# VH-VL binders against a2bn08: the designs that were tried, part 9

Target 1, 238 residues: a2bn08
Amino acid sequence: MAEARLQRLLRVYVLDTSALTDTRLRSLLGSGSLDEAVRRFAELIASVRIAYGVEVYMPPTVYEEARRFLLSNGVTVQSFEALAAWITIKPPTRHEIRIPASIVRDYVEEVRARLARGLRVAEEHVRRAFEAGGLYAAETASREARREKLGAIIRGLRERYREATRHGMLDSVEDLDAVLLALEVRGVLVSNDEGVRRFAEALGVISIDPPKFISVLQGLLRHSKTGGVAREEAHSTS
Short names: E, the ipSAE of ESMFold2; O, the ipSAE of OpenDDE; V2, 0.75 times the mean of E and O plus 0.25 times the DockQ between their complexes.

## First folded at step 1 (VH-VL)

Design t3 (framework fv_traxivitug; at its last look DockQ between E and O 0.01; V2 from the best seeds 0.00; counts 0 for: pae O 15.1 > 2, placed apart)
Fold by ESMFold2, look of step 2:
Structure t3 (fold): chain C 238 residues (1-238), chain A 124 residues (1-124), chain B 107 residues (1-107)
Amino acid sequence: as target 1 above (238 residues)
Amino acid sequence: QVQLVESGGTLVQPGGSLRLSCAASGFTFSSYWMTWVRQAPGKGLEWVANIKQDGSEKYYVDSVRGRFTISRDNAKNSLFLQMNSLRPEDTAVYFCARESRYTYFGSYRYFDYWGQGTLVTVSS
Amino acid sequence: QSVLTQPPSVSVAPGKTARITCGGDNIGSKSVHWYQQKPGQAPILVVYDDSDRPSGIPERFSGSNSGNTATLTISRVEAGDEADYYCQVWDSSSDHVFGGGTKVTVL
């Protein structure tokens, strides 16, 4: 690796939504609640920024998605704002970013294949619903029994359709923005989403999962000194 | 022209060790996942292990996990399978295969090119 | 454990159509790939992603996949099509799964 690329791998990170919503966050930060975990995450990011100039980025689309999720799951506005204060919110410069045509072509072929599989799943569940309609005719079955059977078929369709079409694929603009921003700033993408990480890796963007990210930051603080120059130990409470 | 050439298959006693190699040519080796598939005499195909382009992810069938190690050297266009604690049921022809994902996202994994195989016999 | 079930053998007259089935629970939601293997030789890919053919594979080879069954169809069978045929899927819980194989005999 070039020295400049190695330095950015140690100091520039881009978060997707999963980096803030990972269920392991509470235990990794030794916290009793998600709200505590968010506050400790904020303290960790602040500490490495002060000690080493570590930059943490997030697209506005990811910011809004993460905010909605965390606030709806018991994180206070104060805790979220404390975290966001240490994260640079920056949109990717989408009109200037270039992606090899072969990657775009491969993505289109993947989408086509998944749509075809999803259609086959849908056809199978239409057949199941047709058969169930014969068994649960209105004159012989209660309205509640008919609703329960239809509901089960629809739930099965949704589960199977998601597996056939969406599992392991980059399918949201929020996740795309995180990858594009990581490419633009030459940073490490932090994500636990298989599809997001695979897309990033295809573009040459290095990715790590959130537990690894936490471990890297904690490791930096064990070896830090105030001012970021010497290897003398810095105090840590985490 | 894609070419995969396996080597290292031989007779070995139970409990022994053996290292298989696969030499690749005619394609950009570092751009593909690589795979070992085996076939016991008179039996069907069984996937054994695969390895990501950069070597950072490795997966194994349950029957060999902990005993076999897949590895690659992208500078030498070579794939390897280190086989330890060999058992008679490991007796098979071992094929090296290129795992093609014409989409780099995964989920459509198939083996578009195969070597001719190398025979491993585990017998006393 | 994922299991792909193939008939052990299929007999077909020259010029007729052979159909090789691959059964699996909800296999229609997965991409199915097919391999031809002649005795003493390595497998070759003949169909991928249910119905696509690699370069050099004749149009006589076709595939379909729906419900619990994927099918490899060989039209206008020739003596050279006599081989073992394997289906294969990727399964997130088991990585790669092969069927047990079907011996196609041209009589």
Scores: ipSAE 0.000, ipTM 0.460, lowest interface PAE 12.6, mean pLDDT 84
Fold by ESMFold2-Fast, scan of step 1:
Structure t3 (fold): chain C 238 residues (1-238), chain A 124 residues (1-124), chain B 107 residues (1-107)
Amino acid sequence: as target 1 above (238 residues)
Amino acid sequence: QVQLVESGGTLVQPGGSLRLSCAASGFTFSSYWMTWVRQAPGKGLEWVANIKQDGSEKYYVDSVRGRFTISRDNAKNSLFLQMNSLRPEDTAVYFCARESRYTYFGSYRYFDYWGQGTLVTVSS
Amino acid sequence: QSVLTQPPSVSVAPGKTARITCGGDNIGSKSVHWYQQKPGQAPILVVYDDSDRPSGIPERFSGSNSGNTATLTISRVEAGDEADYYCQVWDSSSDHVFGGGTKVTVL
């Protein structure tokens, strides 16, 4: 019974976008560029699929987001498609998946709290802009200097607002699809996003980070390459 | 309405063991994370340990990890702290406190109700 | 943030406003909570989630949190407000962290 559960935990994975954007992947795959890392990742997934029947999934929404990110960061179309060829791209059956109302309630409560924090961040930056505006009106500052000061305050607002409202929160359809798909296929979610992993936990979905995922796949390949290190003992000693 | 009552604090020799209890009433105990916070004589508040609603997750401050064990009995509305290998620096008033309602997405937690505390003195 | 910095003491005249600060890097992006503790008593929550007040806490208690400083403000201070005040935050790396405490004296 335990063996059957362990087999599923080792053989079925679902990727969110953070699994393909984690900077540690370059080091783990021994690559000098993101394009090379994607190519090596494709080879790794292909190898474990062929040797052990490991299945790797991602929803179409994750595929599109990952594609946009990777192509914008020096990955070639051919390298990305080589990776995608070994990944099963399918959407979660959203209309059939149900989640407990308690999870929805918790989500609503957290959104409300974060909106309150965001408002306080906004109020701080309104005060700063008011004070800065007063200073520039009193002095003969250039139009460009005034624009630069205002731009700095707005950038500060956006950065701190994002931190206050979005950090550690499930706030994308792509991430939700990854969690729902993992629930549906009874697989392990691969994510480096704290908010995504918390939501997965709420639904009973096990999650691991991308470095752990790579380690597991490499471990499986080492076993395969040695011709089976875990062989049945030929002879028993007394 | 909500009440938390600690017990078990006493004088213990260094290296000794002690078990603290906290009796909860006036709320659905099984729906809340619970915590122990201590305060050494004349010092500030220090978080010690917390425990998830179902007991599945437990976290400790570094100085007590491996020596203290937090546990709960939801059927009896009780929280416990088993303290082993006690040191003089563990001398403190130990408070039982209820954490704000847990959410799977929450990034903040506070203590909305506290017990009166129980004094643990570790001395020869 | 592993350390929250509070001034050790604040003196205020009756009827005036006391301000207790809690310093931490980018603390304005976190939720800060405040506790009042009188000698020999358990702490009482007076402000949570930066600026919200529990039922039963007078409106004279208010909070703000912005940038690197959170502030507990006690307006129209009364003798009964004399106590130690602690700020507190939570994060996944350090769990619960309390400030060192501020003794408010009403003179």
Scores: ipSAE 0.019, ipTM 0.557, lowest interface PAE 6.3, mean pLDDT 85
Fold by OpenDDE, look of step 2:
Structure t3 (fold): chain C 238 residues (1-238), chain A 124 residues (1-124), chain B 107 residues (1-107)
Amino acid sequence: as target 1 above (238 residues)
Amino acid sequence: QVQLVESGGTLVQPGGSLRLSCAASGFTFSSYWMTWVRQAPGKGLEWVANIKQDGSEKYYVDSVRGRFTISRDNAKNSLFLQMNSLRPEDTAVYFCARESRYTYFGSYRYFDYWGQGTLVTVSS
Amino acid sequence: QSVLTQPPSVSVAPGKTARITCGGDNIGSKSVHWYQQKPGQAPILVVYDDSDRPSGIPERFSGSNSGNTATLTISRVEAGDEADYYCQVWDSSSDHVFGGGTKVTVL
């Protein structure tokens, strides 16, 4: 049972959005465009599916997000469809999936902490704005200078606020769906997001990053080619 | 306040080499993609090169590939552009710019802050 | 290679509305950004992600993107709005691409 489970884990993968949008995708799958990389990815998935029965899953929410991203970044509809043809789109059965209360508690605590950090960031920027207002008073500074300063403060606020509240945390329903689906199908989650991976780990879901995923798939194919040559050589000596 | 200050632009002969520098301040430099954009006299903006936060990824416009090298020193908050085998068509103001990735996925890459630029003139 | 096409020039009277177009194949599926550049100055981001405005940019500046055309709209144009305007997109095959620029003249 343990061996069968392990074998299944090696054959079933769930992709979050980051698995398809990783900036390293081009380099991992070749030196070409993102469009070419997606095509090669499709071929890779097709090959391992046929050869080894590897299954790749994606929640509908992740699918839509990935689609939007890839198409907006120069991937053709044809290339995307080629990839999608080899991915099983499946929603997690959310109403049947149980999450330990301890995980929910920890998550709530983290959210609270982050909200507090966000508030501090906001307060700091209000203070900065106030101080800047004194230095950039209408009597001493041009409208343009004041506008520029205010703009800079607001931009800084947005950036720091985002970093304080969202970075390293499971912060999207798409990512949650990916984790839940991985849990349900007993698959390996493919993600480059540390927050998502940590959450997955807490649920007992194994996760790997996209480079490792590609390496694993390519490794499978290399092994099949060597095994086929060994079989052909064994038949010729026989 | 975010500041980007370019330096190193000068007159160089065709075939010569030049190194541009950009000093960054007012933000966590190591957290951002950085880019070089150039503008020939009286012409439009042209993207030249960009570099990932950790320097592991570098991209170039085709016309400069093999001749230009983008690099960064995060400890010194500095961006560099090594330009070799310079040509007259490389004559331009070179801007250092910060890439904003407002989206979680690096979608919608744009330049939210620019330096004032440094002029590179390639002339015999 | 993604080519962005802008009109070379747009003239507008003070107080009126200027519209600057950026044409590209299926540009509506991409995020378009706009920059203002005055003579001898660095470009300034005025619109990003099709329609969002950076802090400090007046509400008079707005953007839209659909089909094959993105548009920067400047309402209630002022003399200070005279500048070159560039659209820009990111593409995975060509990285960052700028339009040819549009000179806006306030009459």
Scores: ipSAE 0.000, ipTM 0.479, lowest interface PAE 15.1, mean pLDDT 87
ESMFold2 (binder alone), look of step 2: mean pLDDT 92; pTM 0.943

Design t4 (framework fv_traxivitug)
Fold by ESMFold2-Fast, scan of step 1:
Structure t4 (fold): chain C 238 residues (1-238), chain A 123 residues (1-123), chain B 107 residues (1-107)
Amino acid sequence: as target 1 above (238 residues)
Amino acid sequence: QVQLVESGGTLVQPGGSLRLSCAASGFTFSSYWMTWVRQAPGKGLEWVANIKQDGSEKYYVDSVRGRFTISRDNAKNSLFLQMNSLRPEDTAVYFCARDSYWEVTYEGAFDIWGQGTLVTVSS
Amino acid sequence: QSVLTQPPSVSVAPGKTARITCGGDNIGSKSVHWYQQKPGQAPILVVYDDSDRPSGIPERFSGSNSGNTATLTISRVEAGDEADYYCQVWDSSSDHVFGGGTKVTVL
């Protein structure tokens, strides 16, 4: 890995929505309210930006989603804006970003495989509904029991269909923007989403989860001090 | 019979507070996202807030954020909307609605609606 | 941008086809849902996920969604179809968004 590239990978981070909506955020940044945790997160990012030149980015799509979640869960506008002040909100330059054709080919192939799995899931649940009997031949025979039985089969279909077609796959524009921005700025992606992280890794983008990200930043402030400035000053006067 | 019944709507003065309730019956309430949608007299529909099955995620339209709080009690099959710092523009019929999608968050259709409860904010 | 644009009104003769548009930036990449509301009543879901129909909704109701425009199509219009119609999407910048509504008049 080149020194310049390694330096950027250690100093530049891109957040996806899960980095700011993780239910562990409160405990990771101190006990109390989510509002307090967001303020402490703002302080942490500000501190590493000022002391070590750490840059934190997020796309506008992620900013809007994270803002909505946090403000809806007890975080004040002031607290969120304090955090956002230390984060560079920037869309990826989609029309300029180049992705190897091999990755697009693999993605298309995975989409086709997942569509086939989804069809099988649908067929399975059609068979299950048929075997459970028609609405009038349902086991318990009451209207409420028939509706609940139908609802259970439909919920099973939706859950299995989602698992087959969406789980572990890059399937949202917010997640794609985070990966593309990380690729563009040559940064580390911060995400809890396995599908997003797998896609990032295929593009050569390093990813870490939000607890690791917070731990790294806290560790940087506690254990990663530089004595070089003092030594440089002493040496410049000699 | 799947049913949603709202209650709590009344006349309240600007700056006041009010709590709306929605009683659900005929379905497994804890399995669905729930939402509040309002409609001002003679105007269109406006989404207000939604809440995840277990109450872990809540989302609000910008104009009510920080003033309204959505909550649910799955043991009692009930949805609530606590409205604080009410403004004249909050005057509307408030509908309780069920998201039809299992596991699909923020993208679901609203397949079951209550009758609505009228909230009037005026001096 | 999270604004959904609907024409304020559409007039259609009985037995003809009504088309109600819902305009939004890149709306074709989102799932569009349609609601019918008659005066003094709660809305009723008539089309969900662009083109699917709930149980009890007649086949005359259909939907499509591509590019910047989603369309609710009501074929063989009946007097009982006279109502306000709303489109709705989930959008990352504004959560659930409703269109302004279209009053369909059957004359």
Scores: ipSAE 0.000, ipTM 0.418, lowest interface PAE 16.9, mean pLDDT 82

Design t5 (framework fv_traxivitug)
Fold by ESMFold2-Fast, scan of step 1:
Structure t5 (fold): chain C 238 residues (1-238), chain A 122 residues (1-122), chain B 107 residues (1-107)
Amino acid sequence: as target 1 above (238 residues)
Amino acid sequence: QVQLVESGGTLVQPGGSLRLSCAASGFTFSSYWMTWVRQAPGKGLEWVANIKQDGSEKYYVDSVRGRFTISRDNAKNSLFLQMNSLRPEDTAVYFCARDYYRSGYLYYFDYWGQGTLVTVSS
Amino acid sequence: QSVLTQPPSVSVAPGKTARITCGGDNIGSKSVHWYQQKPGQAPILVVYDDSDRPSGIPERFSGSNSGNTATLTISRVEAGDEADYYCQVWDSSSDHVFGGGTKVTVL
């Protein structure tokens, strides 16, 4: 079981945007604000890098997306840059990375299936709007009531369409860059996104969610202050 | 070849004190965290305390904090649990276990001793 | 402070599959380990890190862990599998936490 054991011990991680925008980040790091959580996360990553040589990467596309989100949600530029200072920001070498054609074929088939579902959702809501329009044409329905009914149907369409086309699918350049970078550096992908993790798995990339990632780093530090290295050495020599 | 042997369990009056010992052999004792786990008669397992390789860090379940002290002697391959201000609810079989670790989150007990019974009663 | 919930007992016929659940908030983000304890004996490790088996444990033992539930699965159950089973996690704030245990009876 040496191979399964080694996969669990990898010390190279790649973050996607969800690793920094996870709503549990404040709770996981025991902080009352997102800004404090980001500072504690920076300290955590710095500590494991210094003590164990743990490397954390993110592509520039993820860096920009995470920066926009965090700054819009009360995180200071200073706190974010303190975190980014301990992360290696590097784009994947896209022109050199190879992926099997079978993965591309399966992705194209999934996209087509989801587009077909989205069209059905659209057609159903067009039918609903047409039928509701007839019902709300009665003299007892105000213009405000008719507008509210139409608005509700449109909101339903947007929600169902999003569910049909985007849920559980790799659908952004940021997510793709994170997966490709993880493949290139032979690291573990940190993501809370089902579609991203499924795509990574198809490429042979191991993935973990942000709570597990934070738990790993905190666990290393619980033992590192006086003997975490000795504990890992004891396991590697067995 | 790994062996853990507990000793010291006996009948003690409420408010009394007792020290448990665990003798380790067959591995590099000084390279592992060590743990005490207890089990009240007919009940489940409850983690009690653990101690870092060099003795510098110690952690306790809330109900024993301030009353129990975990310690180790790496030269003698021995683990100890000093129990003070004992209560009837401390009655249990106390197991010594090796707290094995593979990464920052992967902590489990791969070897256990046979246990030693502590009874706190009048 | 974390609580792991196990059913107190599970009955299974020989040759059938027993499933023992371990419920906990966000338990899928943690590594779950499983111990078997027979009367008068110390516990032994049967599954670690959600799904891995120690040397000497039959392949009939398997595990899974996602969301709020971890599961120990014993396939093709034998009389010798009758025991108490405990799940366990490590948490940075709670340290080691055990489930309440499940008594597996093979009828």
Scores: ipSAE 0.000, ipTM 0.397, lowest interface PAE 19.5, mean pLDDT 81

